# Ledger of designs, part 24: VH-VL binders against Leucyl/phenylalanyl-tRNA--protein transferase (aat)

Target 1, 210 residues: Leucyl/phenylalanyl-tRNA--protein transferase (aat), of Deinococcus radiodurans (q9rtp4)
Amino acid sequence: MLAHMPAARTFLQHPDPLTREIAEGYAGGSFLMDNGDGLRWYGVPGRALVPLTEDAGLHVARRMRRELKHFRPSVDLAFDEVIAGCRGHLPGSPERDGEWISDELVEIYQHLHTTGLAHSFEVWQGDELAGGVLGLALGGAFIAESKFHRLTNGSKAALIHLAEHLDRQGFALLDAQIQNPHLATLGVYEVTDKEYRRLLRRALALDVEL
Key: E = the ipSAE of ESMFold2; O = the ipSAE of OpenDDE; V2 = 0.75 times the mean of E and O plus 0.25 times the DockQ between their complexes.

## First folded at step 9 (VH-VL; framework fv_gevokizumab)

Design H1 (from G8 with heavy chain R106E; at its last look DockQ between E and O 0.38; V2 from the best seeds 0.00; counts 0 for: pae E 12.4 > 2)
Fold by OpenDDE, look of step 9:
Structure H1 (fold): chain C 210 residues (1-210), chain A 124 residues (1-124), chain B 107 residues (1-107)
Amino acid sequence: as target 1 above (210 residues)
Amino acid sequence: QVQLQESGPGLVKPSQTLSLTCSFSGFSLSTSGVGVGWIRQPSGKGLEWLAHIYWDDDKSYNPSLKSRLTISKDTSKNQVSLKITSVTAADTAVYFCARDESGYLEYEDYFDYWGQGTLVTVSS
Amino acid sequence: DIQMTQSTSSLSASVGDRVTITCRASQDISNYLSWYQQKPGKAVKLLIYAASTLQSGVPSRFSGSGSGTDYTLTISSLQQEDFATYFCQQYYSYPYTFGQGTKLEIK
C-alpha cells in the first residue's frame, strides 16, 4: 500500500519538463483545471483544507465511524478507475456537472502518475471500488484534485481514510481546494491564499512517503 | 498512572438487579475519545463484552443483553456504573471495567487498561 | 456476531521457545484486532492493537501479524513471565468479541 516518494525537490528538479512545470505550479499554490476554454492554471482567494485528525478538527460522525470500517483503503491500485470515477465515467459513478478533467488533463495525470507525482487513494468494499481521491503528493502536502463515489459514503470514506493515512505517514497538509457544504460536514475549513501558501511551503519541506 | 477498580455486591440473588461500579484514576471521561467498557468472564470461559460508554455519553450494549443493561457515568467522580436486571446463574462471572483510549480515533475500541475484576455470584 | 476462535486452548512451551498463538475471525475484521495477556491476580494487559502495533511498554519479543480473518501473536523467545493466558479481541463491529483464550503453560 505504501509507496516510496521522493522529496518535493525531486519533482521541482525533475528531468521531465512536464513534471517540473506541474510541480512548480502546485508548489506555488496554483492548480490546473479546464473550465471549458482549455487547460489553465488557477488560483483562489481561499483554500479548503482537510484536518488530518479529529483533534485537528476532522469530524467523523458515529454512523460514519461504523461504516468506515467497511471500507478498505489503498494507494495507487486503481488509478485509471479513480480518474474515470472522478469524471463520472466509471460504471455506477454519478455523472458530473461539467468536466473540468479534460482528456488532456487525464493524460497529464497519467503521465504524472508514472513519474510519481500523481496518485490515487481508493476505498473498497470487498473487491468493489467504492470511492476514491485523485491527487498530487508533493513533499508533505497532498493536493486532492478530485474525489468520487460509487457506493454510498464512498467519497467521504475515501477522504477520511486519506486524512488518517496522511497523518500516519507524516504529511502536514491535505488540500481540498474549494470549500463546499459536503466538505464542511467533515470539518474542512478555509484559509486565505496567503496562509495556504505559508502552510504549503512548510509542507513542501517535509520528506515523507505516501 | 491509569488505574481502574471494579466494585460489586459479590453475591446477588436470582431476579435481582446487579449494580457494579468502576472507579478510575489517571484519566478523565471528559476527555474526547475516552471510553470505558465492561467485560465479564465466567469461570473457565472466555471474555464477553457487555457495554461501553464514551466521554460524550454515547452508549453501546451487547445486543444479547441490551434489555437488561444500563451503563452510566459520573465524570465528576470518575465513575462508571453498570446495572444488570433480572440476573440468573448465567450472570455469574468476574466483571471487569477497562479504559478505551485509542488516541483520536473513536472507532478504535481496544482496551489499554483494565481493572482486576470483581467476582459476582448469582445464587439463591 | 463475529466469532473469534482460538483453536488452541492450551499450549506447553519452555523458556526460550518461539511461541505462536492463532486467532481466527468468522469474517474479515480488517486488522481491528487486539491481543491481551491475562495472569491470575493481575490486571489484563494490552499487548497488540491494530493487529500488529505493539503497545507502549510491551517487550519487543511480542509481535502481531495477520490480515483478513487470520491473526497471530508471536513470542520470539519465551520468558518466564510470559506464561499466562492470551486473548484476541475484534473491535470491527458490535458486539465486540473475544477469543476463548490460549493458556501458555510451562512444559
Scores: ipSAE 0.029, ipTM 0.651, lowest interface PAE 3.1, mean pLDDT 92
Fold by ESMFold2, look of step 9:
Structure H1 (fold): chain C 210 residues (1-210), chain A 124 residues (1-124), chain B 107 residues (1-107)
Amino acid sequence: as target 1 above (210 residues)
Amino acid sequence: QVQLQESGPGLVKPSQTLSLTCSFSGFSLSTSGVGVGWIRQPSGKGLEWLAHIYWDDDKSYNPSLKSRLTISKDTSKNQVSLKITSVTAADTAVYFCARDESGYLEYEDYFDYWGQGTLVTVSS
Amino acid sequence: DIQMTQSTSSLSASVGDRVTITCRASQDISNYLSWYQQKPGKAVKLLIYAASTLQSGVPSRFSGSGSGTDYTLTISSLQQEDFATYFCQQYYSYPYTFGQGTKLEIK
């Protein structure tokens, strides 16, 4: 049983030093990456944010809207499989360009999952894992680290279902870190580093659960 | 109150184009998530879905008939039309239009209001 | 295409009877199933959507049940106005398809 308290404080004051350090870095607006020469903290001048609703700018094509009913969402049911999928290690997963998740980062995500900071969001067709999103939940912010698909539309379906779930749970921020043309088709938009930190501070104050 | 009414030529000769109009009231195709579909029923047979058109002008057609079907709308007149080219006796049926409005963002695609139907006979 | 089969094409029944009409899909349609009532010369009436949800204004003697591939419409105590043809429809995948209908007739 835990005393009900602001969710971000749980990790920013966590007794585990690694969990606390990672939470502090993300709360400050940085993210962790292994660009081939070890783990480092990175920032970007334009941070990519996913709108949680159509009113906020989320664009879901009609074809995709119809297909969403073929995908069943879940939280934290297949964490290790989602990591493997994001690394291109599952059958049917495409090879990843510039593998972002080193063995060291896998160990970190697995540890953070144990302490409750890292999560997986899954979508299924029948018993098959169709796609997923790996990320961190910190207060009312969800930072999406990576996503993958095994079946057509699986990663897009996972991201859209995640946005809907976050909205229902009262989250304020879905962070996709770096913009790209694929994300832009969903209405993902960039904000300055200053604006990102302002939005992040508001989201961190929220007492919500994934 | 939601109402739909089909109108058509009654009798069409083989090889001609069949033109149907659905006139409706009590809703608008300017409303997000709303669509109008066409369904037909040959005498003594089951219902066959033909086509849909939605508020954003997205269109869907039954694949077995797609090459002969054209659906269009006039939002300002509250009308949807369907054309079927190169008709044969197999196109003789009662034609219904129906509203597809089950939720704002999720398309559930069942028909909550139907017209009374209009009989079209294809005969020389 | 998903085939919808209503195994009985015609039923005879009397006022007051409990009537069951079945519908089988050729694959799992995850409760994306509606039931309609049709009388000649009248607008088709939606009875049930999502397999079991009663449309507003439909009498409570109508109910729907089932899951996966097998679905059932039940009329708990048949009234004179219930003699009609009943169709199921799947709306899981295009093309949306209908059962061939079950005609409920006076015994």
Scores: ipSAE 0.005, ipTM 0.510, lowest interface PAE 12.4, mean pLDDT 85
ESMFold2 (binder alone), look of step 9: mean pLDDT 90; pTM 0.920

Design H2 (from G8 with heavy chain R106D E108S; at its last look DockQ between E and O 0.71; V2 from the best seeds 0.00; counts 0 for: pae E 5.3 > 2)
Fold by OpenDDE, look of step 9:
Structure H2 (fold): chain C 210 residues (1-210), chain A 124 residues (1-124), chain B 107 residues (1-107)
Amino acid sequence: as target 1 above (210 residues)
Amino acid sequence: QVQLQESGPGLVKPSQTLSLTCSFSGFSLSTSGVGVGWIRQPSGKGLEWLAHIYWDDDKSYNPSLKSRLTISKDTSKNQVSLKITSVTAADTAVYFCARDESGYLDYSDYFDYWGQGTLVTVSS
Amino acid sequence: DIQMTQSTSSLSASVGDRVTITCRASQDISNYLSWYQQKPGKAVKLLIYAASTLQSGVPSRFSGSGSGTDYTLTISSLQQEDFATYFCQQYYSYPYTFGQGTKLEIK
């Protein structure tokens, strides 16, 4: 299932003040997080990017490619469940060490979902939600805020399917924010903040549909 | 243009080893994502997938025949070989090799180009 | 193993006819299905992959549809050159398996 995506400027000029504010922040290269002291805007010196294709550097092991066939992707079919999963609150999802997705941030995501800025990307095995990605879509940029799994390889499958989907839809940027060893196995690479902002500006100019 | 051609002994005695060769042109098995599979068809019967080999030398076999099958490639010669040990009359079939050029995220073997096949008869 | 069943082994039709060939999988194969055409003395030809995607160079009169376990190959208007045997194949999981084939004959 595809979701219609308006141009980034639609969010940057959105009549809803919260949507405008959030869109502006993310368009500027920042992201929201609660580190325990309240919700704040953050920047990082390096940003982790997910290649959208193999040619761009995405690494999908053969075994994983085979496994991908057992996951059915969807968009925005289980938004609240994906948030819950990302928080470790979905039954069967692993507990999370930190709760940077506060209740306040959940409300913000839910609100942004209604305005079309926040989205969930899901993968299913049968009727069971296996994993997913929570993120924001601005122009041709998808900022992956968080991901989760409930079934084995669920999060990896979600990210890979997401990359493929974004590529098909004409997106240019998949932002995973902070690098980790797990992401590195997929070919996720880090760029400087300056380079990220450059890439982001280019991506924001694209008029694509999620 | 893509072409594949099978070659084999035509006749093999029971318990012997059947050696088949697939020679191809128009593509390279050094290209990422490319594979070659073997499929056979007994007379008047359906098709049976046997084995597959990929550009990275990864191999897959039909579990029912795995113990008797060996697939290999010679990229420089544009050839793929299949060996079947301990053949019986049940191995009498037309043997096909075919190209698999799967999508990037699709570890799926469907075959867009086929050889014309080579008949192998197992008989004493 | 996933069993692929083409319940119709032989079908008679005339030029111009609409023809449908069915294929059923023993389990959900999620559209990982291909259709092939086989003629004596010629190389097997890929017609459809991913259940409904027409292979390049294949006439538009061929189409594939279906989901889950049930799939169909349709020839909208049968041509003389279309008399052949047609096979379905699943590539959802190893071992990949084929249907037994449906021979399309001249009525």
Scores: ipSAE 0.020, ipTM 0.609, lowest interface PAE 5.3, mean pLDDT 92
Fold by ESMFold2, look of step 9:
Structure H2 (fold): chain C 210 residues (1-210), chain A 124 residues (1-124), chain B 107 residues (1-107)
Amino acid sequence: as target 1 above (210 residues)
Amino acid sequence: QVQLQESGPGLVKPSQTLSLTCSFSGFSLSTSGVGVGWIRQPSGKGLEWLAHIYWDDDKSYNPSLKSRLTISKDTSKNQVSLKITSVTAADTAVYFCARDESGYLDYSDYFDYWGQGTLVTVSS
Amino acid sequence: DIQMTQSTSSLSASVGDRVTITCRASQDISNYLSWYQQKPGKAVKLLIYAASTLQSGVPSRFSGSGSGTDYTLTISSLQQEDFATYFCQQYYSYPYTFGQGTKLEIK
């Protein structure tokens, strides 16, 4: 539904060739990684999706729901710090998640941030950055590339606050790409690549803003 | 629309158990995020939160009173009960029940509808 | 426990006056603050939540402001029905606590 996707068309027809190329790849259901042999486009047979609401399957333990008020959310206030956290370069950040985010991919994210495709979602405790999510907003789809925490529960709080924010803004899709047991505790579920592409096409048709 | 009403014994002797019932209408404790809390007010004094019970049967108690408090619900009857054991004159107060209409992720403990309160006097 | 302090226990005012009632938290409560109105023999009424959000059905002459540890309730032009006791409550951290109240009386 390309004719009815003004926000996605902004990037799919963007004058900047890199922004347009990246938007086209993600709109087609692929994502970028650097597994040590350069940047490449990847797909997975089972794509991990985060439900945006309890009715859609989001599960948040009672203790975590009470703790959410202790994490103040924001958008795009600390983009470079969120990238550093996702690479394991901040105190308390998990080291293993940052290995696929090469220096080249960082430069791409920074560029996409200047053109409006890439974003950071932050959670704070006081003045401390407690955690965050790095991702792309394309139409009504948010593709979460990576997340991190510096403080206990920071990444979980960031993902939950992001889901709530996306729902409020009218997004249809929060894509976590690859499933793991930790995501499953929040009700994150897998769909086939065929189903993902169908859901993505519908999300891209939405005219919403992060 | 939304209404809550407290009922209680009026007079209780020291060392006995105080039992209170909150009967409500216009909402259900089966709704995610919804809870009912108990608050009391001694004559001419401030409000003191006592306990909450939530739609998922989770319970919270004021830590200073926790060993003496028991909250429970009967969702099918739209009722919430509070028991306070071993009462003393310090438990003399007007007792209110109130609704907490939090959302699933907006789990917050403020009270949008209150009952009119019921006076309980603890007297020898 | 977070202590909520309303430094003024009673306040005299006339119809038409602008009235400000203050509430101070013993630590930052990040706008997790509500204001209530209490009249003798009546159900307590929620006025404000989230420090500044007006509850549905509450007259626009009521407003809330503040942040961090310091919060205020303002009545822009006092009316006859506004003579009551006003309480603040924090709901940032367990246990959730109330201020001791400010009684607004006819001058």
Scores: ipSAE 0.158, ipTM 0.674, lowest interface PAE 5.3, mean pLDDT 88
ESMFold2 (binder alone), look of step 9: mean pLDDT 90; pTM 0.919

Design H3 (from G8 with heavy chain R106S; at its last look DockQ between E and O 0.63; V2 from the best seeds 0.00; counts 0 for: pae E 10.5 > 2)
Fold by OpenDDE, look of step 9:
Structure H3 (fold): chain C 210 residues (1-210), chain A 124 residues (1-124), chain B 107 residues (1-107)
Amino acid sequence: as target 1 above (210 residues)
Amino acid sequence: QVQLQESGPGLVKPSQTLSLTCSFSGFSLSTSGVGVGWIRQPSGKGLEWLAHIYWDDDKSYNPSLKSRLTISKDTSKNQVSLKITSVTAADTAVYFCARDESGYLSYEDYFDYWGQGTLVTVSS
Amino acid sequence: DIQMTQSTSSLSASVGDRVTITCRASQDISNYLSWYQQKPGKAVKLLIYAASTLQSGVPSRFSGSGSGTDYTLTISSLQQEDFATYFCQQYYSYPYTFGQGTKLEIK
């Protein structure tokens, strides 16, 4: 299922002040997080990017490709559940060390979902939500805020399916924010903040639909 | 132009090992996403998938025959080989090799090019 | 194993006819289905993959449809060269399995 998504400029000039503010921040290369001291804007010297294709460096093991068949992807069908999963509050989802997605941030995401800026990407096994990705879509950029799994390989499947979906839809950038060993297995690579902002600017100029 | 050609002994005695070779051209098994599968068809019967080998030397076998099957590739010769041990009359069939060009990220193992097949009869 | 069933083993038709061949999987195979054409003395030909995607070079009179467990190959207007055996294949999970085939014969 495809979600209609307006151009990035629509969010940057959105009538809703909160949507404008958040869009502006992310368009500038920052992201929101609560580190325990309240919701703040953050930047990092390096940004982890997920390649959208093999040519771009995406790596999917043979076994994982076979497993992907058993995951059905969707967009925005279980937004609240994905948030809950990312927080470790969904039954069957692992607990999280620390909670950077505060209640306040949840409300913001939910609000942004209503305005079309925030989205969930889900993968299912049958009728069971297996994993998902929470993120923002600005132009041709998808900023993956968080991901979760409930079933084995659920988060990986979600990210791989997301990359494939974004590529099909003409997106140019999948931002995973901070590198980790798990992401590295998929070919996720790190760029400097300066390079990230350059790529982001280019991606923001694209008119694509999620 | 993609082409595949099977070669085999034609006749094999029971309990012996059947060796088949698939020679192909127009593509390389060193290319990511490429695979070659073996399929057989007994006379008047449906098709049975036997084994598959990929560019990265990953292999898959039909579980019902796994203990008797060995698939291998020689990329430099553009060949894929299949061995079937302890053959019986039930192994009498036309044996096909076929290309699977699914791509690196593809989850789809369909066969876009086939050989014409080689008949193998198991008889004493 | 996933069983693929083509309930019709043979079908008689005339040139110009609309022909439908069905394939049923024992479980949901999520459109991981391909259709093939087999003629004596010729290499098997891929017609459709992903349930409904026409293989390059295949005439547009061929089409595939279906979902879940039930799939259909349709020939909108049968041509003389289309008399052959058709069979489906699932590639949802190992072992990959084929239907028994449907022989399309001239009436």
Scores: ipSAE 0.024, ipTM 0.645, lowest interface PAE 3.8, mean pLDDT 92
Fold by ESMFold2, look of step 9:
Structure H3 (fold): chain C 210 residues (1-210), chain A 124 residues (1-124), chain B 107 residues (1-107)
Amino acid sequence: as target 1 above (210 residues)
Amino acid sequence: QVQLQESGPGLVKPSQTLSLTCSFSGFSLSTSGVGVGWIRQPSGKGLEWLAHIYWDDDKSYNPSLKSRLTISKDTSKNQVSLKITSVTAADTAVYFCARDESGYLSYEDYFDYWGQGTLVTVSS
Amino acid sequence: DIQMTQSTSSLSASVGDRVTITCRASQDISNYLSWYQQKPGKAVKLLIYAASTLQSGVPSRFSGSGSGTDYTLTISSLQQEDFATYFCQQYYSYPYTFGQGTKLEIK
């Protein structure tokens, strides 16, 4: 028996059955997607992780670092707008190659937001929503489901600000799920499924909040 | 111990090019996040930022002066140079170089160590 | 360009006094503000960055406060070595700009 999982236990033992089921799946190292054939649980042999600090490998270019001052971060201020942006449904949002966030999955995220498992992380320029990250917080792990931008550099700014926020809050893991060339420029790296599950178990034992 | 020292010609004739060198020790421009800036102070007046150069050769210039300024570095010699073309009496000032250091856990750009300054006079 | 205004050009005070120097930005600079001390014949010295954080080695009698567009440097009990000119500077966006300076003089 795992001796201590104080923050993750809130969701693994949540009175809402859907919240428990989703939390169990993510705690086991899986994630949900709808690739056109309905909602299914997925795993990948190489899991993409975001370093939380430059010491750990996060690459923040000098001119990007200067621009970060102009992006104001927030948590859970614009959840529905962040989902819409991640689906490419906001004005100025880039179109997606295929839409994996189905209407059914949107309703699930909205429900999980109500129970405290799903969150949005926003970055703003003035009153403009410039970008954001949709994800789940389980103990000291944040699983980033999707990201978007409306303004130049908005998604990079959101991810960098999120990594630094998670570090300040004592998180151990920022999971981007699937690697791609855009993520690699920020120092995102892959680990094996075995190593991911080890890191995840350690992160789940932490008592931290987003 | 971080130290910066400016050197320059002292006197420059109008319309010529002013060349300044900042020599420093106790840090290197090979270190990620580090830069050196130039600031000047005309006699009895306030400070005016001129230019920056960073470890990755990224450069920024005061827009009002950009057409006349060139900043460069020699990382192996721990030196940064500033050239100002077509000088006039308005360019008479004390010129400072200063380290621009962002904290490892912050995005702040401030000047934590300055040189003593060097006076440059533009006259015929 | 963001204009930084120190409306007082000189201020007279005595050793032991509490001194307040103000600085106003022409727009919100989100605490990206530093304070410097300048004495004749000496290198400029950084006192405070991020509006309120003391630079290492600076005496605790110096403090910074403010937010948005309005910022303040306070010297809680003035010492002989504190007579100097004080400048604020914003580093929110280029070009970085300085206030005109406030000269602190013996009364």
Scores: ipSAE 0.006, ipTM 0.555, lowest interface PAE 10.5, mean pLDDT 86
ESMFold2 (binder alone), look of step 9: mean pLDDT 90; pTM 0.920

Design H4 (from G8 with heavy chain Y107E E108S; at its last look DockQ between E and O 0.04; V2 from the best seeds 0.00; counts 0 for: pae E 13.5 > 2, placed apart)
Fold by OpenDDE, look of step 9:
Structure H4 (fold): chain C 210 residues (1-210), chain A 124 residues (1-124), chain B 107 residues (1-107)
Amino acid sequence: as target 1 above (210 residues)
Amino acid sequence: QVQLQESGPGLVKPSQTLSLTCSFSGFSLSTSGVGVGWIRQPSGKGLEWLAHIYWDDDKSYNPSLKSRLTISKDTSKNQVSLKITSVTAADTAVYFCARDESGYLRESDYFDYWGQGTLVTVSS
Amino acid sequence: DIQMTQSTSSLSASVGDRVTITCRASQDISNYLSWYQQKPGKAVKLLIYAASTLQSGVPSRFSGSGSGTDYTLTISSLQQEDFATYFCQQYYSYPYTFGQGTKLEIK
């Protein structure tokens, strides 16, 4: 692999200890979650990946393509709202099963947002936040921690727009973590942990910006 | 404190297999992102990278020597082993093992801690 | 393979001198460069990585600079303990390769 100096080093060697720690964990293929027993690092045997382009397998139905036109994407304009939405705490957002995004984890995300590791990707209909994705940008990898919708197709629109944006920006990997039927409709595919780590390492080596 | 120490036979005959062991302390090869590499240095010459092994048992070899090299690890013993088959006089060198803690990025390995090296002479 | 060239195999200097050691790669290695210090009977010591990042514990008189194919290790004020052989290494791609070394000797 031929790569330029990895942008991920910015976080892996960040002056902030928490940022370094989190970056290191995610760079290693783990993710943070509170499963009721406190905040811990987790891994999974398989990872769900979102294709960045239709050529790569992203499936955008005709109906959805029409709908996409009604969504305006943005980055980091409503970070706290996106977190709230992902927690089911945003007015109009559906209640969520489980509370793996604990208060502690919210604080961590907010901190990481200040250091530039954590980001929100939003889609709007007019002035209304319709949906969004919470995630981490590490090198050429975007780890989508969570997503939400408030309006119909908001989360799907957010993910599709995010994929397109990442592709334009030169990203190589969009990690949706855990596969589900909804994601499958978008062409999300699962890889083994080993393959994920390989792809992740390659992505981490990219010098790109969100 | 991170320490590495190489051990080898000192002398091997041509065509034999050279076995080297790197024993280390102060870190674990079970830690994600950690690797150990082998580097050798012929007398009066530069350093040559030989092989690398990572915490996840992924391995890389110098293509020029790949067919003769086998690297392995025993995490429980904090050891990394290197075997070189069909040795010749050209394999006479000081052999070093070194830690790679450059992160999770493949093919981005620099070495922050080294052993003192062990001399191996190939002679009949 | 990427060839690393240290054109100066030996350099004489005095304590207090500013010393510069150069390393050239056969191709752009995008700052994937490290500098090492080697002394007889001692473990090789990492000085600089990522072309210009000083390794923890290394005196500030050491610095690295450069880009593309050309890199430099600088010792701002040479100390007695700095007489040694210095090597550059690229880790841009496999196989990783080293320069031939520059021996810094007492004038």
Scores: ipSAE 0.006, ipTM 0.545, lowest interface PAE 11.3, mean pLDDT 91
Fold by ESMFold2, look of step 9:
Structure H4 (fold): chain C 210 residues (1-210), chain A 124 residues (1-124), chain B 107 residues (1-107)
Amino acid sequence: as target 1 above (210 residues)
Amino acid sequence: QVQLQESGPGLVKPSQTLSLTCSFSGFSLSTSGVGVGWIRQPSGKGLEWLAHIYWDDDKSYNPSLKSRLTISKDTSKNQVSLKITSVTAADTAVYFCARDESGYLRESDYFDYWGQGTLVTVSS
Amino acid sequence: DIQMTQSTSSLSASVGDRVTITCRASQDISNYLSWYQQKPGKAVKLLIYAASTLQSGVPSRFSGSGSGTDYTLTISSLQQEDFATYFCQQYYSYPYTFGQGTKLEIK
């Protein structure tokens, strides 16, 4: 019988140096961005976390609840399209207020997808990609890097479906990184960097998969 | 054990209001994601969805009948009521109530447990 | 309104037979389809939801398939207790609608 490595340890000890370096940075509570000064590691004083269930604080208005059935979720079916959507390159996608996903970062995400660290979560209406979330799955933590929509409610539907999926899979943490008023209406809350790192460590100890 | 039971008047005169009660056990409408719906079946005809009420008091009605329908709940009594105003012979049917446990986030409206139905005849 | 059509109103079969019952929606309902069994004097029983997911406690001889507008219910080896009327229902859009039923009769 072979011992199973926890999902996070698989990447923290990954033979590919880039995958290992990126996993280490995120496991330490940082995230990667290009804010016009090249590719750098960043943190924020208040980290935004998404509750996974209504009992934990997720608030879904009943009008949105009715809309969710018109969005069909999937995992990793359209990774490159989700990246393009997050960059504002798909028809109907809103213009991004800044292009922090540089060409260099795209190449990194594509590489991390091939090694299993980076993922896309998609929602569809018919055969149309309506929205999605780009992120990393590290143990029981999902770190949402970016989201987009092409159709009304697509990004909100993607986030809510993602929370449900993560809860079903036994994840402990959905990290939205930076708070905003739209996230707050869903019950998204901020924690200090110290508390984030504590919660992250507990999530990383879980042996779950996306 | 989840159980639902319909009760109604059996016979109603045209133009009157039909009142139906669904009494249930084994679950509560205080539970998030739970709903109760009403469906009817006229003799020799198919099933027709009438109305739904959810744990959070959200209500949905068949649009073709909406002006005549009122659904309500009494969570403490484990009851759901349906009223149909201005009945005609077309309202003669077996009336069923049924539970929906499709969950807080899905909003899927299929019915996992049904009552046995109660016949209502509209006749002078 | 989405119309659900069951092309066969009555079907004769014997114990042990494989039976298929079809249901067609007037538009794509994206697998938001359920199947029910109705017997006189008994509560209606849910068999299948989401087009192909078997409800808890339903025998494995029942299965559902299909997508888009076309769906089927299959009973792989008919049992005496399976003689009943079978309805499909869409729950994609209000008003939720049912097929007219397929009565499965003893041959």
Scores: ipSAE 0.000, ipTM 0.494, lowest interface PAE 13.5, mean pLDDT 85
ESMFold2 (binder alone), look of step 9: mean pLDDT 90; pTM 0.924

